VHH binders against q9y6x5. Designs and how they scored, part 129

Target 1, 379 residues: q9y6x5
Amino acid sequence: LPPKLLLVSFDGFRADYLKNYEFPHLQNFIKEGVLVEHVKNVFITKTFPNHYSIVTGLYEESHGIVANSMYDAVTKKHFSDSNDKDPFWWNEAVPIWVTNQLQENRSSAAAMWPGTDVPIHDTISSYFMNYNSSVSFEERLNNITMWLNNSNPPVTFATLYWEEPDASGHKYGPEDKENMSRVLKKIDDLIGDLVQRLKMLGLWENLNVIITSDHGMTQCSQDRLINLDSCIDHSYYTLIDLSPVAAILPKINRTEVYNKLKNCSPHMNVYLKEDIPNRFYYQHNDRIQPIILVADEGWTIVLNESSQKLGDHGYDNSLPSMHPFLAAHGPAFHKGYKHSTINIVDIYPMMCHILGLKPHPNNGTFGHTKCLLVDQWCI
Below, E stands for the ipSAE of ESMFold2; O stands for the ipSAE of OpenDDE; V2 stands for 0.75 times the mean of E and O plus 0.25 times the DockQ between their complexes.

## First folded at step 5 (VHH)

Design y2 (framework vhh_7zox_3; at its last look DockQ between E and O 0.01; V2 from the best seeds 0.00; counts 0 for: pae E 8.2 > 2, placed apart)
Fold by OpenDDE, look of step 5:
Structure y2 (fold): chain B 379 residues (1-379), chain A 118 residues (1-118)
Amino acid sequence: as target 1 above (379 residues)
Amino acid sequence: DVQLVESGGGLVQPGGSLRLSCVASGFTVSSNWMGWVRQAPGKGLEWVSDIKYGGSTGYADSVKGRFAISRDNAKNTLYLQMNRLKPEDTAVYYCATGYDEYSGFDPAGQGTQVTVSS
């Protein structure tokens, strides 16, 4: 039988939550599997970009999902969470579920993972749920596990997405111990439900399961605001994305707009597109706007309005607060092994290996995950 | 803020001439891609002419040889000399600036009415 892999994402699960909160079920999962304590995600550290990086092994500049809000100047198209169904945005890469789906005697399944309800390269998962935030985790889990268990051709790759603890992180801030404890307990309980469901169906021993996240969460405050309107009038630019990385489309000469922004705040870096730091791998795509503003950790870029968020993400991907974790269990993985760090793009070649898929060209390094796998030599 | 104020329009007979002016504020005309667009009654915006930072000029086929775009850097002003005007040139003329060809021109001013009629 071909290997099977379930990829689960809990949005906005900051890596150090594992140190600061209790996770009985997740810890049991880890005890019987592997843990990567920190996953360095891609810049910008947002939901759509990072989820697509996980399943493509590409930096944002390469897979083309460069933000949650995008604008393409040539086609005049817009991308957002409410407008993400156009294959145009996704077709610059081939996600792993498409690769898997195109194999003989295999199928893919998806529950709400970004991009899975869109035909990419004219291929869509045999089984998928249209994104609907109102659908319970239980329903998503039931569908995914049903497909994993009963499908023909068999589902060999499945994705499961959940919006927490991201939403709560935004609302309460990651440092709110009272509220976040409640939220994270619920997440742990969901992990318990997942494990129990897999055991009940007889999938637990043979299914590889990865539990990860796309990004972390940093504490924000009303005392740490950068008001763009104090620096530049709206007549000078179109805002494509706002905070903590603002994407600026000038309405006049880029240099003039840049000069108005360059000294706007000591807590914000202003980059011309060509001057974006190389370490971000966030330059070589037409969907990246001519000017980007990057707020310092915990600072929020605002217009003439107050931020409603006590937590946010999207900051420098070198910040620990932005990093998620990765845990895994199954026949492909060791038991009781912990690893310090990997890059989020490293997940893709690992998943391809587990599934016996030939990976598309990617930015991941298989060598970074070898120690997690029982069939590989660890040095 | 970015401001453009057009002037110089009016009523003229066919074959006549007008010179439009556009005074810009909040940005530098000489360092920007500037142009003129027009909107005739019942029609959409039509590109008429542009001038790039380097001074290169472009014209719509309908106005080539008749119109001339220029700028006065000291006055931060854009001009459109319109000669041999035709009834088909009747429109509201707008001065515009833009970031690049993909973004195009977006008129921001009130425009100036040009009416060519006998």
Scores: ipSAE 0.695, ipTM 0.901, lowest interface PAE 0.7, mean pLDDT 96
Fold by ESMFold2, look of step 8:
Structure y2 (fold): chain B 379 residues (1-379), chain A 118 residues (1-118)
Amino acid sequence: as target 1 above (379 residues)
Amino acid sequence: DVQLVESGGGLVQPGGSLRLSCVASGFTVSSNWMGWVRQAPGKGLEWVSDIKYGGSTGYADSVKGRFAISRDNAKNTLYLQMNRLKPEDTAVYYCATGYDEYSGFDPAGQGTQVTVSS
């Protein structure tokens, strides 16, 4: 019987929510499986880049989804992040569902995971839902479990994506304990529904399930704004992305634009592309703009004197507030094991191992995840 | 202090056009991810269209090619041009802010009714 894997993402689930809020259902899931307390994600710590890094094992510069808003200077294309299914953006990498369904007698299913409704290398997920945030978790779960249970060739790899707690984290901020407690209780209830549905359908004992996220969330404030209009006139640049990492395409000499920005705020680092810190692995792609502005944690780059955001993400990936967690349960995983940290790119080679797939060249390290797996010697 | 005031709805025949407006106060539309959502009678909210900080736009499959989102920064106003309207476009339309790429939209106004019937 081929091994099966369900990969689940709850967007914006900060790792320390597990310590600061109650999750009876998720804690039961962890107790019978494994927990990685912190996953170090890729910079930029945003949704599209990190979801694609999970399924490719690549840094953003290598997979080409370098931000949620992008411009490709060679082709002059703009990424439309709500309905753009142009394979051009996605074809710099091969995600795991493509590799999976190229195997004989295997298919892949997807409920809303970024990129699964795109024909990447002329291959689209075998079963998928077009992205629509209005589709309930229950409907997403119904489709994914139907496909796992009733498909020929069988679905061996499936993805499930949910927008919370990210949406509420932006709206309330992570420090709003009353509202976030309500939101996170609802998320825990959905995890309970997931587990119960898998048990009812007879899938629970033989399906490997990973529950993870793409990034965390940090508190913002009206007292922590960086006003670009106070430093540089709009006519000198094209704005590709704004906050907390601004992507600046100069309209005049880039050194002149850099000089106007470099002292704009002590709470913002300004980088020429060639000076972006090596630890970001964020330099070698034509979609990375000539100048980026990186706000300090909790600071917001604005074009005026106000912002609606109470929480945000996209900051430096060394910040614990940007880190998600990973939990897993199933026949491939130990029971009751806790691991401190992995890199988000390490998830891909681990998933390839579980599924018996040959990974494409990637930035992940299988050795970082070996201790989670029953078929590996940990020491 | 955020206010969003929608207008421009009304009764229109199938195949007709309307332009919705949303005047914002308390923030700048060009500095925010803005969008339109709609609610048909007895249904949940449905995302229609959005526009990002840099002017990149997105559309639901059901409206693509018929609707166009835009903004006028001088008037601090978001627009939705709706062409070739169909009876299934009948809804209350809300202007809304988005917080993140997939985080959903948070309507704050009373909306504007669009009714498409012959």
Scores: ipSAE 0.013, ipTM 0.544, lowest interface PAE 8.2, mean pLDDT 90
ESMFold2, look of step 5: ipSAE 0.006; ipTM 0.486
ESMFold2 (binder alone), look of step 5: mean pLDDT 80; pTM 0.806
ESMFold2 (binder alone), look of step 8: mean pLDDT 80; pTM 0.807
OpenDDE, look of step 8: ipSAE 0.039; ipTM 0.571

Design y3 (framework vhh_7zox_3; at its last look DockQ between E and O 0.05; V2 from the best seeds 0.00; counts 0 for: pae E 15.7 > 2, placed apart)
Fold by OpenDDE, look of step 5:
Structure y3 (fold): chain B 379 residues (1-379), chain A 118 residues (1-118)
Amino acid sequence: as target 1 above (379 residues)
Amino acid sequence: DVQLVESGGGLVQPGGSLRLSCVASGFTVSSNYMGWVRQAPGKGLEWVSDIYYSGSTGYADSVKGRFAISRDNAKNTLYLQMNRLKPEDTAVYYCATGYDEYSGFDPAGQGTQVTVSS
């Protein structure tokens, strides 16, 4: 039988939540599998970019999903969570479910994972759910597991996405122990439900399951605001993305806009596109705007009034608060093994290996995950 | 094709009320983060209110207790009920979608004018 893999994402699950809260179900999952304590995600540390990096093995500049909100100056197109259905945005890369889908006697399934409800390279998952945040985890799980169990051709790769604890992290802030404890308990219960469902269906022993996330969450405060209106008139630029990484499209001379912003705050770095630090791998794409502003950890870029967000993400990808975790279980993985760190782009070549797929050119390093796999020599 | 169309603005006396509407097409309002922003004459954009896909709502301090954001799923419409309006509420109001109150803002956005004056 062909190997099967289920990739699950809990949005905004900060890695150190595992140290600060109790997760009985997840810990059991880890005990019988593997854990990567920290996953260094890609800059910017946002939802769409990082989820696409997971399934492509590419940095944002390479796969072309460079933010949750994008603008293409040539076509005048916009991308957002409410406008993400145009293959134009996704076609700069080939996600793993497409690769898998095109294999003989294999199919892919998806529940709400970013990009899975879009035909990419004229291919869409055989089974998928259109994104709808109102759909329960249970319904998503039921569909995914049904497809994994009963499909012909068999579903060999599936994705499952859930919006928490990100939404709650934004609302309460990651340092709200009372509220986040409640939220994270629910997440753990969902993991319990997932495991139970798989066991009931007889999938548990043969299915490889990865549970991960796209980014963490940083505590924000009304005392840490960067008001752009204090530095530049709004009429001089278009805001493509705001905080904590603002994408600026000048309406006047770029240099003039830059000069108005460069000293706006000691807690914000201002980059011309060509001066973006190389370590971000966030330069070589036309969808990256001429100027980007990067706020320091915990600082929020605002226009006059701030939102009520008490937590946010998107900051420097070297910050531990931005890092998610990865746990895995199944025949491909060791039992009771913990690993310190990998890069988020490393997940792709690992998944390709597990599924027996030839990976597209990518930025991941298979060697970083070898110790997780039973069929590999751990160096 | 994704589109947001604002309406409901107008001239009102201080203490009056208005109800703004934002009709969305091409996506589902209840499945997305939505919000209202405004721009007063000579000022930058100001965040006014938002509603998360979970239904959680937020308000700027300047409008808290006076404004209420809501949505009608059947009509795929976002609303902003504005009560006890003040002259300082005078602005062009825009409906926004995305992961933040400013994300997805179309440079060619129309907005709806709200004028509070005696």
Scores: ipSAE 0.000, ipTM 0.223, lowest interface PAE 14.9, mean pLDDT 93
Fold by ESMFold2, look of step 5:
Structure y3 (fold): chain B 379 residues (1-379), chain A 118 residues (1-118)
Amino acid sequence: as target 1 above (379 residues)
Amino acid sequence: DVQLVESGGGLVQPGGSLRLSCVASGFTVSSNYMGWVRQAPGKGLEWVSDIYYSGSTGYADSVKGRFAISRDNAKNTLYLQMNRLKPEDTAVYYCATGYDEYSGFDPAGQGTQVTVSS
C-alpha cells in the first residue's frame, strides 16, 4: 500500500484569482481538502527557479537555478528556457523525484515539470515527457494517469505542469476581467477533468493531489517603462537577464557600471551583489551576477520604448501579486481546512513526509504545514 | 498594431536549404522573446526554435544541428536558417512572440509554406 502523490502546477496562478473569479471545480476540490490561501515564493519570482524550489525545498542561491537566463563565468555556460538540458545547472540540488525513485520498488513520472527531462545526478524521471508546449492538458493527464495506474515498479510520485494562466496573464494582464475570466474558467474545467479522470480510474481514493503554482502576475503598462539604454551604453556590460530583474555582468570596472545605473530610475533598485537584501536569500551563488536591477511592481526594464507585455512576474517576493496558492486533497490531508500562508520551500518537506522520504537538507519548515496533515498534532 | 510577416518559404529537394525571414512592426525583435513554430498538414503547432532576450537559443530535437535562429536589430527581423531539409520539415512556418520563458507562442502572421519533396 505505498503512499502516492501527484503534484500539479498551473503556471502563474495568482492567489487572489480565487477571490476575484469563479472556480466551481477548484472550490469543490478545496472543500473536500485543504487550502493555503497565500504561498510566499522565492526571489526571483520566475518559473524555473520557483518550480525547482518546490521540489528541492531550497532557496535559489542554494539550488543554483537562480533565473530563467543564467551565465556561469567559470565554465562559460549559458542557461535559458530553450537551453536547459545540461545537468550542470541542476546538479546543485536533488529534486524529490530523484530521491523517490531511488527507493526500492518506486518510480517517478513527469509531464513537463521543469527539470524532469534532465538526468540530474545521472538520474532522470522514470517516466517523462520531453517539454513541448503544444501537447494538450488531456494528453499530459492521460500519460500521467497511465503511468500511475500501470507501471512496475509503481509510480508513487508524479508531476504535471500546465502553462496557463501565465501565458494569458502576460498577454492580457491580470486585471482584464473579461479575458481572464474566460481563461480561468478553462483552467477550472481542466481541474474538473483531472478529478473526474482520477475517479474513473480508481486512483482518487488513494492518491494525494497537490494543485499549486510558482508565482502570480502583476499588471504592466506602457507608461511604466525603464529605458536602460538611456542610462548606460550597452558596451559597458553583458546583459544576462532583462526584466523585471536585470542581471548585469560588467565588462569593465564594476563600481563605474554601478554608478551609471544607481540613479537611472526611481522605480528601479540597483544592487551590488553583496548589498542584495538578506531577506531575498539571493546572494551566495556564483550564478548571481555582480549587479542586479530590480524594477518596482508593474515596471518593465526595456532597451527601447516598446513592450507588448500587459502582465509580468519576477518582482520582489514580498509582493502579494507574486504569490500563488496551494490546494491539496487525499488521504494525508484534512477535509475542509484553510490555512493562511506558508513559504514555497515548506512544500518539499511536507511532500517528503507524505511519501515517507528522508528530506535532503533544505530551507523549509515542516511545522508550517503540519496542520494540513491528518497524522500531525498542530497545536 | 503588432504585425509579423513571414517569408522565404518554397519548394526544395531533400538536403536543400532555405532561409526564413520574419519582419516585425509595432515592437522590437531584439527586446522580446521570439520563436518559430510550424504546422504540418493535419497536425497541431510544433515548437521549432526560440531566442531569448540574452541571445540564448533553443531548438527542438528534430531540428538541432540543422536549423539556426538569429535576429537583426537594424532590420527588426528574425531569421531561421534551415539546412539539410527533410520531407518531415514540410509545414507552414510561423514566427511568434512569447511573454516569458514558458509562455506559449501565439502566431499572428500568415506564415510561409515550406515544402520538401523530390
Scores: ipSAE 0.000, ipTM 0.313, lowest interface PAE 15.7, mean pLDDT 90
ESMFold2 (binder alone), look of step 5: mean pLDDT 81; pTM 0.822

Design y4 (framework vhh_7zox_3; at its last look DockQ between E and O 0.01; V2 from the best seeds 0.00; counts 0 for: pae E 22.0 > 2, placed apart)
Fold by OpenDDE, look of step 5:
Structure y4 (fold): chain B 379 residues (1-379), chain A 118 residues (1-118)
Amino acid sequence: as target 1 above (379 residues)
Amino acid sequence: DVQLVESGGGLVQPGGSLRLSCVASGFTFSNYWMGWVRQAPGKGLEWVSDIYSGGSTGYADSVKGRFAISRDNAKNTLYLQMNRLKPEDTAVYYCATGYDEYSGFDPAGQGTQVTVSS
């Protein structure tokens, strides 16, 4: 039988949650599998970009999903969570479920993973759910496991996405022990449900399962605000994205806009597109706007109106608070092995290896994950 | 597909009033900044007014005290009440979002013509 892989994402699961909260089910999962304690995600540390990086192995500038909100000046198109169905945005890369499905005697399944309900390169997953946040985890899990168990051709790659603990992290802040404890308990219970379901169906021993996330969450405060209106009139620019990385599209001369913003706050770096630090790998795409503002950790860029989140993400991808974790279990993985750090783009070549797929050109390094795999030599 | 459809323009005498409407579709209207821009003959696009998702408003100095922007999120509609209109208000008015083609760049939409003349 061909190898099978289920990729699960709990949005906004900060890596150090594992140290600060209890996860009986997840810990059992890890005990019988592997853990990567920190996964360095891609800049910006947002949902759509990082989920697409996981399944493409590419930096944002390469796969073209450079934010949750995008604007293309040539086509005049825009992208958002409520407007993400145009293949135009996704076609700059080939996600793994497409690669997998194009193989003989294989199919892909998806439950709410970003991009999976869009025909990419004229290919859509054989089994998928249109994104709907109101659909329960149980329903998503039931569908995905049914497809894994009963499909012909067999589903060999599946994705499962859940919106927590991100939503709650935004609402309560990651440092709210009382509320986040409750939220994370629910997440652990969902993991328990997942494992139980797989065991009940007889999938557990033969299915490779990766549980990961796209980003972490940092604590925000009303005392750490950067008000752009104090520095520049909003008539001089269009906001493509706001916080903590603002994408600025000038309505007047770019230099003038830059000069008005460059000293706006000591807690915000202002970059012309060409001056964006190389380490971000966030420059070589037309969808990146002419000016980028990057707030320091825990600072929020606001306008006169404040929709105050107590937690946020999207900051510098070198910050530990932005990092998710990766846990895995299955025949491809060791048991009881822990690894310190990988890059999020490293997941793609690993998954390709597990599935026996030839990877598209990518930014991942297979060598970073070799120690997780039973069939590889760990140096 | 995202669409913005403007209406409500017309010919009025100086001192008259008009109410513009913009119906938005294809995105979560309530989550985004909305605004009005205008283009007079021989001139570039000019920002007129905007309203944030939270309800805060802004106005160009030239229209302050005369124009009022509002939004109905339930109807996905943006409004611009224009009072005490002047000949210099004559322009094509375009609805704008935070990041689409109507946000102060080359207009691709139809807009609505406002002409103030005696």
Scores: ipSAE 0.000, ipTM 0.277, lowest interface PAE 13.0, mean pLDDT 93
Fold by ESMFold2, look of step 5:
Structure y4 (fold): chain B 379 residues (1-379), chain A 118 residues (1-118)
Amino acid sequence: as target 1 above (379 residues)
Amino acid sequence: DVQLVESGGGLVQPGGSLRLSCVASGFTFSNYWMGWVRQAPGKGLEWVSDIYSGGSTGYADSVKGRFAISRDNAKNTLYLQMNRLKPEDTAVYYCATGYDEYSGFDPAGQGTQVTVSS
C-alpha cells in the first residue's frame, strides 16, 4: 500500500486572499489538515520558474527555468509560454514525477502542471494531458481521479494545475474586490468539487493532497510605468523578457548599456549579473542575461506604450504580495495545525518523504516542514 | 436529515434505455455536487457520473457517450439518462452529494436496481 500524493496548484493565489475573501470549502479542507500561511517563493516570482522549483526543490539558477521567457546564447534557442516543449530547457533538473515513476510498481499522472508534457531526461509522466488552457477544471480532475483510481502500476504521485486566480488577477488587479470575489468564489467551488470527487471515489481518507500556488499578485496602475524607450534606444540591446524583471542582452558594450539604464527610474533597480543580490540565488546560470532590471512593487516596465495589465507578479520574493499559501490534508498530515512560513523549495523534500523517495540534491530543508507531518518530531 | 430517494430502475434488454431520478431533501441542493455511483453484484462501489453546482459534468469511461447526467435545481432532482445499456451496467445505482464532508461514496438512500439481461 504505497502512500499517494496529489499536488494541486491554483496559479497566482496570493496568501492574504485567505483572510480577505470567503472560502468555505478551502477552510473546511484546512480545518481538517494543515495550513502554511505564507510560502516564500523563488526569485523571479513567475509561473514556470516557481512551478519547477516546487517539484525539484531547486532555486531557478540551479534548475534552469529562470523566467517565462528565455534565450540561450550558446544554442540560440528561445523559450516562451508558447514554445516550452524542448527538453533542453527542463533537463537541468529531475522533477519529482520522473523520480517517482522510475520506482518499482509506481506511476505518475499529470493534468497540465508546467513541464509535465515534456519528456524530461527522456521520461514523461505515465499518464498526462498535453497543455491546453481550454480544457475545463472538471475534465482535468476527472482524468486525474480516474488515473489515481484505475491504473496499474498504481499512480502514487499526481499533479493538477489551474490557471486561476492568476489570469483574473492580471486582468482586474488583486484590489478589484467585486471581480476578484466572483473569481475566488468559483475557485472555492472547484476546491469543493475536488474534495467531493475524492470522497465519492473512496480516495479521500488515504490520499495526501497538497493545495498550493506559485506566487501572488500585485496591483498595477497606468500611473506606475517605467518607459525604457525614454532611456535607451532599442538598437543597443535585445530584450529577452520585459516586466517586472527585464532581461537585457547588450548589443553594444555592456557598460554603455548599463550606464544608459542605471538612472532611468528611481523605481527600478539595474543589476549587472555579478551584482545581483545573493539573497535572490539568481546568478549562476547562463540563461540569466548580463543585465537585469527589477521594478519596484506595482511598477511596470514598458516600451513607450501603456500597459493592459492591472495586476502582475515577478517582483522581489521578499514581498508578501508575491507569496502564495500551502494547505494539505491526508494521512501524512496533522489535523488543525497552522504554520507561519516555509520556503517554496522546502515542499520538494517534504513530498519525497511522504512518498518514500530519495530526494535529488536540492535547496530545500526538510526540517522546515516536519511539524506538518504526523510521523516527525516537531522540535 | 439528508434524504436521497432513487427511482427509475428496472429490467431492460441490452440496447435499452432507462432514466433514473434522485429526489433530494435536507440540504440546499443547488449548492452542491451531485453524482451517481453503482455497485455491481459482488463488487465495490464505482463512480459513474457527476454534475457540479454550475452544471459541468463528468463521466466514467465505461459510460461516456451512453449516459447523460442532469439536474433540476427547482425540483431538487438529479437525473441519469442511460442509453444503449449493456449487461455490464447491471448494478444498484445510488445518488450521492457533497453536502457532508464524509458523504463521498457513502450511499444515503436505498438505491435503485438496474438489470440488463436478455
Scores: ipSAE 0.000, ipTM 0.118, lowest interface PAE 22.0, mean pLDDT 89
ESMFold2 (binder alone), look of step 5: mean pLDDT 80; pTM 0.813

